# VH-VL binders against Uncharacterized protein C11C11.01, part 2

Target 1, 160 residues: Uncharacterized protein C11C11.01, of Schizosaccharomyces pombe (q10200r209to368)
Amino acid sequence: LTKLDRAKLEWLIQGLNCEKGSIGNLLCFAVEHVNNHVEITDAFLKEFFNDQPTDDTKVYDDDYINERGEKKLSLIYLMNDILFNGISGTSLVWRYRFSFEPHVERLLDDLYLFSKRLGGRIKEDIFCKKVVKVIEVWKTWIAFQEETLERAWRNFSGNT

## First folded at step 14 (VH-VL; from w4 with heavy chain Y53D)

Design k1
Fold by OpenDDE, last read:
Structure k1 (fold): chain C 160 residues (1-160), chain A 119 residues (1-119), chain B 112 residues (1-112)
Amino acid sequence: as target 1 above (160 residues)
Amino acid sequence: EVQLQESGPGLVKPSETLSLTCTVSGGSISKYYIAWIRQPPGKGLEWMGTIYDSGETNYNTAVQSRVTISVDTSKNQFSLKLSSVTAADTAVYYCAKGGYEPDYYMDVWGQGTMVTVSS
Amino acid sequence: DIVMTQTPLSLSVTPGQPASISCRSSQSLLHSDGKTYLEWYLQKPGQSPQLLIYEVSNRFSGVPDRFSGSGSGTDFTLKISRVEAEDVGVYYCMQDTQYPYTFGQGTKLEIK
């Protein structure tokens, strides 16, 4: 990516939330710059895992946790949209598939662990259900290798 | 102060669909969930299901195949639909409001509406 | 489903005397988050249920201190230190640790 494009990407990621508009903007960027799918995926992952270290001895601010929850979900929704809704060409879809696939398991593991940080049964349940819905879509459409999805699902569902 | 009011037909024929509305007043429906609880005459309480502001739902397995809970945010209304009703579905139906942690409990209840299933 | 069993199902109490209601669950109500989601509701005659106790022992706002909840795991108790006429109604325990949420059968409290 050009310096300007990279800056735009960072800006889009920073502003990303669960609103369709914000996801759509980043989706469009991802489609437009599909040839840079690896770099975009890396930026995705960097933001996704950009959390405070989990420490059981610390009380985290609810606003922070809620914000991070929304960020993680929005990223997962974006990932889903990139794979299924935003790209017209099969080849383009596959490019992002390959860039995301190696990280699917650790993404779901992180989401599981994060769900435990939400500090409430209901919040945790809702969060997990939202994630599960995305996973189900991935399974239905075979978004990733079957073995990868099975492992990721088993780990997530078994822990849920 | 948030208030809930159930409304709908007091009489439903067997095999038909029971449709109730829970109207929320005195506040936004945001940041709350709505649960539906029913009570047959002279009997105890039964949780039917819950809908969260996110649209996520949980249903009692006992009625899951027949129950649909939905929300109309524009009207601040929640809907309960119960299909294929029988006499066993005769009950007072309540909607209740709950929050999220730490205030997750159902602290506000509607007055309830009696629904009789009869030919 | 978690089965909630209340005892007794009916209770007649002289005003000023204490009352105790037991609620047992078929499995532990301790959630993985470390909380126990057990609530007590009172349904006064002709009224909707109202929350009394949440999370086993926390009195809801406005609930008199004569009401107390205790217990852990599968055994829970609601106590009324001094029963008053306004305490007449049906008491329900409810678990919301696991779906589906389930209520006890109810305990009808009457005044002698």
Scores: ipSAE 0.789, ipTM 0.922, lowest interface PAE 0.7, mean pLDDT 93
Fold by ESMFold2, last read:
Structure k1 (fold): chain C 160 residues (1-160), chain A 119 residues (1-119), chain B 112 residues (1-112)
Amino acid sequence: as target 1 above (160 residues)
Amino acid sequence: EVQLQESGPGLVKPSETLSLTCTVSGGSISKYYIAWIRQPPGKGLEWMGTIYDSGETNYNTAVQSRVTISVDTSKNQFSLKLSSVTAADTAVYYCAKGGYEPDYYMDVWGQGTMVTVSS
Amino acid sequence: DIVMTQTPLSLSVTPGQPASISCRSSQSLLHSDGKTYLEWYLQKPGQSPQLLIYEVSNRFSGVPDRFSGSGSGTDFTLKISRVEAEDVGVYYCMQDTQYPYTFGQGTKLEIK
């Protein structure tokens, strides 16, 4: 990526939210720069895991935790959009599938553990239902290993 | 101050679909849910389902095969559809609003609307 | 489904005297987050239900001090320390610890 492209990528990731326009802008960037999929995936992972440390004795600030939850969802929605395009037929977007695949289990495990820290059963239920919808898309299109997706589906659905 | 108003037909024929609307007005509070609760005449309360303002739902297992709850966020309107109704579905239907944690409780209720199922 | 059982089903109380309503659940209402999601509602004649108590013992805003809730696990109690004429109606307990949410059968409170 050029210096200008890296700055744009960082800006798009930092501004990413769950709105379709925001996700669409970063999706377009990712498709336009598919040859740089490794660097784009690394930037994704950096933001996904950019959490404040957990204190031993204190419940975390509820506004922060909820904002991080929305960011993690927006990143997973972006990942879903990238993979759906690749699954539906252009071989160039399969590069993102291979870049993300080594990290999928860690991403899903982090989402599950994070869901337990959202500060309430209603917030957790909403978050889990949103993640389940994405996992079901991935299962339908066989995006990743079936055992990984099935375990995550059971966890988020409460069907153990 | 948030207000809820149920609306819909007061009479529904057996085997048809009961369709009600809950209109949310008087506030701009986000992050809330709407529950539908019914009460047959002279009887107790039955929770039918809940919808979050983001659209996700939970249904009572007793009615889940017949019930659909949905939201039109542009109109702040929530709908309840109950298919294949019988006389047992005759009730006052309420919508109630609660928040997300910590204010999860249902603190605002609509006036209720009576629906009678008869031929 | 968690069955909620209220006793008694009706009460007749002299004004100024205390009243007590029990609610028992078929399973513990303790959620894995450490909270117990048990509410009490009053439905006055001809009105919609109104919230009295949430999370076992917290009075909702505007609810008089004479109402109190207590209990844990499967056994819960609503107490009215001195019943007044405006307290007439049907009292319901409700659990929202797990789906489906369920109500007790109701306890009708009348003035003797």
Scores: ipSAE 0.565, ipTM 0.811, lowest interface PAE 1.9, mean pLDDT 87
Fold by ESMFold2, last read:
Structure k1 (fold): chain C 160 residues (1-160), chain A 119 residues (1-119), chain B 112 residues (1-112)
Amino acid sequence: as target 1 above (160 residues)
Amino acid sequence: EVQLQESGPGLVKPSETLSLTCTVSGGSISKYYIAWIRQPPGKGLEWMGTIYDSGETNYNTAVQSRVTISVDTSKNQFSLKLSSVTAADTAVYYCAKGGYEPDYYMDVWGQGTMVTVSS
Amino acid sequence: DIVMTQTPLSLSVTPGQPASISCRSSQSLLHSDGKTYLEWYLQKPGQSPQLLIYEVSNRFSGVPDRFSGSGSGTDFTLKISRVEAEDVGVYYCMQDTQYPYTFGQGTKLEIK
């Protein structure tokens, strides 16, 4: 990626939210720069795991946790769109799948642990339901390790 | 003062779909959930499902294959649809409002609407 | 599904005397957040259910202090210190610790 492309990537990631237009803009960037899928995936992971330190026995501040929750969801929706929305070619999908696949278990584990820090029973349930919708898409397309997806599905759906 | 009112047909034929609405007035659907609870004549209460203001639902396992709960935010209305009804679905149907964190209890109930399933 | 079992199913009480209703759950109602989500409702004749007690022991706004709730884990009790005529109806316990939310069978309270 050029310096300008890296700056645009960072700007798109920083502004990413769950709105269709926001996700679509970064999706288009990912499609246009598929040859840099590893660098784009690394930037994705950096933002996804960019949580502030906290006492693990305590819930995050409400404003922060809500913003981080929306960011994590927006990133997972972006990943889902890159891989499964049907606007990508087979070669593009395979490249991003290859770069994301080593991280899927860690991403899902982090989402689950994060859901426990939301500070409310309903906030947690809503978040988990949104993640379950994505996991069900991934299971339908047989995208990743079945055991990983099934375990996550059970955790988020409460069917353990 | 939040108020709930159920509405819908009082009679539904077997195998058809029961369709009810719950209209919320005197408040906002933000930070509230709506639950549907039914009570067969002379019997106890059965929770059928819950919908959050964001549209996510939880359904009772006993009816989940037949029930759909939805929201129309432009009208402050929540709906219940129950497909393939039988005489066992004859009941008074209530909607109830519960809160978000920290107090989740159902503090407001509609007056209920009787639905009879018969030919 | 958590089964909620109430005893007795009916209760006839002399006005001014105490009443006690038991509710047992098939699993602990202690949530991972440290709260226990057990409610009591009263359905007066011809009316919708009305909340009396939430989270085991908290009286809902406007509920007289003659109503009290207690218990933990799987065993819960609603007590009425002095029954009045307006207390007649069917009492339900309910858990909302986990889906599906479930009610007890109800306890009908009548005045002798």
Scores: ipSAE 0.577, ipTM 0.813, lowest interface PAE 1.7, mean pLDDT 88
Fold by ESMFold2, look of step 14:
Structure k1 (fold): chain C 160 residues (1-160), chain A 119 residues (1-119), chain B 112 residues (1-112)
Amino acid sequence: as target 1 above (160 residues)
Amino acid sequence: EVQLQESGPGLVKPSETLSLTCTVSGGSISKYYIAWIRQPPGKGLEWMGTIYDSGETNYNTAVQSRVTISVDTSKNQFSLKLSSVTAADTAVYYCAKGGYEPDYYMDVWGQGTMVTVSS
Amino acid sequence: DIVMTQTPLSLSVTPGQPASISCRSSQSLLHSDGKTYLEWYLQKPGQSPQLLIYEVSNRFSGVPDRFSGSGSGTDFTLKISRVEAEDVGVYYCMQDTQYPYTFGQGTKLEIK
């Protein structure tokens, strides 16, 4: 990616939220720059796993954790749109699927462990239900290893 | 103060869909859920399902194949739809409001609306 | 599903005397967050249920202090220290520790 493109990618990721327009802007960037799918995936992963609050912010930990949760969901929704939005096309989908696949298990495991930090049983239930909806899309499309998705589905649904 | 009011047809034919509305009034409230609870005449209470104000639902397994609970946040309205009804679905239907963390209890109940399933 | 069993199903009490209602659950109501989500409701004749006690022992706002709740695990009790005429109705315990939420069968309290 050019220096300008990397700056735009960083700006889009930092501003990403669950609103359609925000996700759509980064989706368009990912489509336009599909040849850089590895670099874009790496930027995704960097933001996804960057959720360690400092102890000087402990007064704001609940609000920070909630904001972190929305960021993780927005990233997962972006990933879902890249892979399963009809605009993406088959060739583009294959490249992003290839770059994301090695990380799916740890993404799902992180989401589950993160859900336990939300500080309330309804907050946790809402978060888990939103993740389950995405997992069910992935299962329908047979996107990733079945045992990985089934394990995650059981965890987030509370089924064993 | 927050108030709940159930509304809908009092009579529904067998095999049709029961459709009820719960209207929330009395000002804005922070994060809450609506539960639907029914009570057949002379019988106890049965929780049917819960919807969060964000739209996510949980359903009683006894009715989950037939029940849909939804929200229209622009109207502060929640709906219950129960398909393929039989005489066993004759009951008073209540909506109740509960809170998010830390106080989850159902503190406000509607007056209830009687629904009779009869041909 | 957690089955909630109330005893007695019917109770006739002289005004001014105490009353006690038992509620047993088929499994522990202790949630992983360390709280126990058991509520007591009163349904007066012709009315909607009203909350009396939440989380085992906390009285809801406006509930007289003659009502008290206790218990843990699977065994819970609602006590009325001095029954008054306005206490007539059907008492329900309910668990909201896990889905599906379930009620006991009800205990009808009458004045004799």
Scores: ipSAE 0.551, ipTM 0.813, lowest interface PAE 1.8, mean pLDDT 88

Design k1
Fold by OpenDDE, look of step 14:
Structure k1 (fold): chain C 160 residues (1-160), chain A 119 residues (1-119), chain B 112 residues (1-112)
Amino acid sequence: as target 1 above (160 residues)
Amino acid sequence: EVQLQESGPGLVKPSETLSLTCTVSGGSISKYYIAWIRQPPGKGLEWMGTIYDSGETNYNTAVQSRVTISVDTSKNQFSLKLSSVTAADTAVYYCAKGGYEPDYYMDVWGQGTMVTVSS
Amino acid sequence: DIVMTQTPLSLSVTPGQPASISCRSSQSLLHSDGKTYLEWYLQKPGQSPQLLIYEVSNRFSGVPDRFSGSGSGTDFTLKISRVEAEDVGVYYCMQDTQYPYTFGQGTKLEIK
């Protein structure tokens, strides 16, 4: 990516939320720059795992956790939209499948662990349900290798 | 102050679908969940299901195959649909509001609406 | 499903005297988050249920201090130190540790 494109990507990622427009903008960027799918995926992953260090003795601010939750969900929604576009589209967007696939298990593991950090039964339930819906879509559309998704799902669902 | 009000037909024929609405007033439905609880005459309380503001639902297994709970955020309304009703579904139906933790409990209840299943 | 069993099912109490209601669950209500999700509701005659106690022992806002909840695991108790006429109604314990949420049978409290 060019410096400008990289800056735009970072801006889009930082501003990403669960609103359709927000996700859509980043989706468009991802599609337009599909040739840089590896770099974009790396940026995605960097933000996804950009959490404060876990300190068992530290009580995190609810607002922070909620914000991170929204960020993670929005990223997963984006990922889903990218993958869906790759499956249904005529573009090279399918390349993102290969960029994301190696990280699917780690992503779901993180989401599971994060759900526990929400500190509430209901919050956890809602969060997990949202994630499950995305996973189901991935299963339906065979977004990833079956074995990979099965492992990821097993790790997530077995812990839920 | 958030208030809930159940509304719908008080009489439903067997095999038909019971449809109720819970209208939230005094506040946004955002950041709340709505639970539906029913109480047959002279009997105890039964949790039917819960819907979160995001639309995710949990249902009682006893009615899961027949129940649908939905939300209309534009109207600040939640709906309960119960299909294939029988006399056993005669009850006062309540909607109750809860929030996210720490206020997860059902702190606000509607007045309830009586629904009789009869031919 | 978790079965909630209340005892007694009915209770007649002289005003000013204490009352105690037991609620037992078929399995532990301790959630993995470390909380025990047991609530007590009161349904006064002709009214909707109202929350009294949440998380075993926390009084909901506006609930008189004569009400107290205790217990752990599978055994829970609601106590009223001095029953008043306004306490008449049916008391329900409810677990919301896991779905489906389940209520006890209810305990009808009457005044002698």
Scores: ipSAE 0.820, ipTM 0.930, lowest interface PAE 0.6, mean pLDDT 93
Fold by ESMFold2, fold request of step 18:
Structure k1 (fold): chain C 160 residues (1-160), chain A 119 residues (1-119), chain B 112 residues (1-112)
Amino acid sequence: as target 1 above (160 residues)
Amino acid sequence: EVQLQESGPGLVKPSETLSLTCTVSGGSISKYYIAWIRQPPGKGLEWMGTIYDSGETNYNTAVQSRVTISVDTSKNQFSLKLSSVTAADTAVYYCAKGGYEPDYYMDVWGQGTMVTVSS
Amino acid sequence: DIVMTQTPLSLSVTPGQPASISCRSSQSLLHSDGKTYLEWYLQKPGQSPQLLIYEVSNRFSGVPDRFSGSGSGTDFTLKISRVEAEDVGVYYCMQDTQYPYTFGQGTKLEIK
């Protein structure tokens, strides 16, 4: 990616939320720069696992944890759109699938552990239900390792 | 300030679908859930299900196969649909609102609407 | 499903006297987060239920201090230190520790 493209990527990731327009803007960037799918995936992973505040003046409280939860969801929704929307070409899907697939298990494990930090049973239930819906899409499309998806689905659903 | 009002037809024929609406008014609130609770005449309360304002649901297993709860955020309205009704579904139907943690409790209830199932 | 059993099912109380209502659950209401989700509601004649007590012992805003809740595990109690005429109605306990949420069968309080 060029220096300008990296700055735009960082800006889009930092501004990403669960609103359709926000996710759509970053989706368009990912489509336009598919040849750089590895670098884009790395930036995605960096933000996904960045649970520490970036601003020293921010208070470490339930509001920050809730904001991180929404960021993680927005990133997973973006990943889902890249891989399974009707706009993505077959070559684009395979490239991003290739770059994301080694990390799927860790992503799902992190989401589950994070769900326990949300500060309440209602907040946890909502988060887990939202993640389950994404996992069910991935299972329907046979996207990743079946056993990884089944284990995650069981964990988030509370099934044994 | 928040108020709830149930609405819907008071009579439903057996085997048909009961459809009710809970309208939330008194300002815009976020991070809340709506529960549907029913009370047959002269009897106790039965929780039927809960929906979060974001749309996720939990249902009572006793009615799970027949109940659907949904939200229309553009109208601040929540719907309850109960299919294949029988006389046993005759009850006053309430909606109730609770918040997310720490204020999880159901502090606002609608006045209730009576639904009679009869041929 | 957690069954909630209230006793007595009916009681008559002289104004100014105390009243006590028991609620027993078929299994512990202690959630894995360390909290116990038990509520008490009053349904006055012709009205919707209204919240009295949440999380076992916390009075909801505007509820008189003559109402108190206590208990743990499977055994819970609502006490009214001095019953007044406005306390007439049916009292319900409810658990929302686990799905499905369940109510006790109700305790009717009347003035003797």
Scores: ipSAE 0.543, ipTM 0.808, lowest interface PAE 1.9, mean pLDDT 88

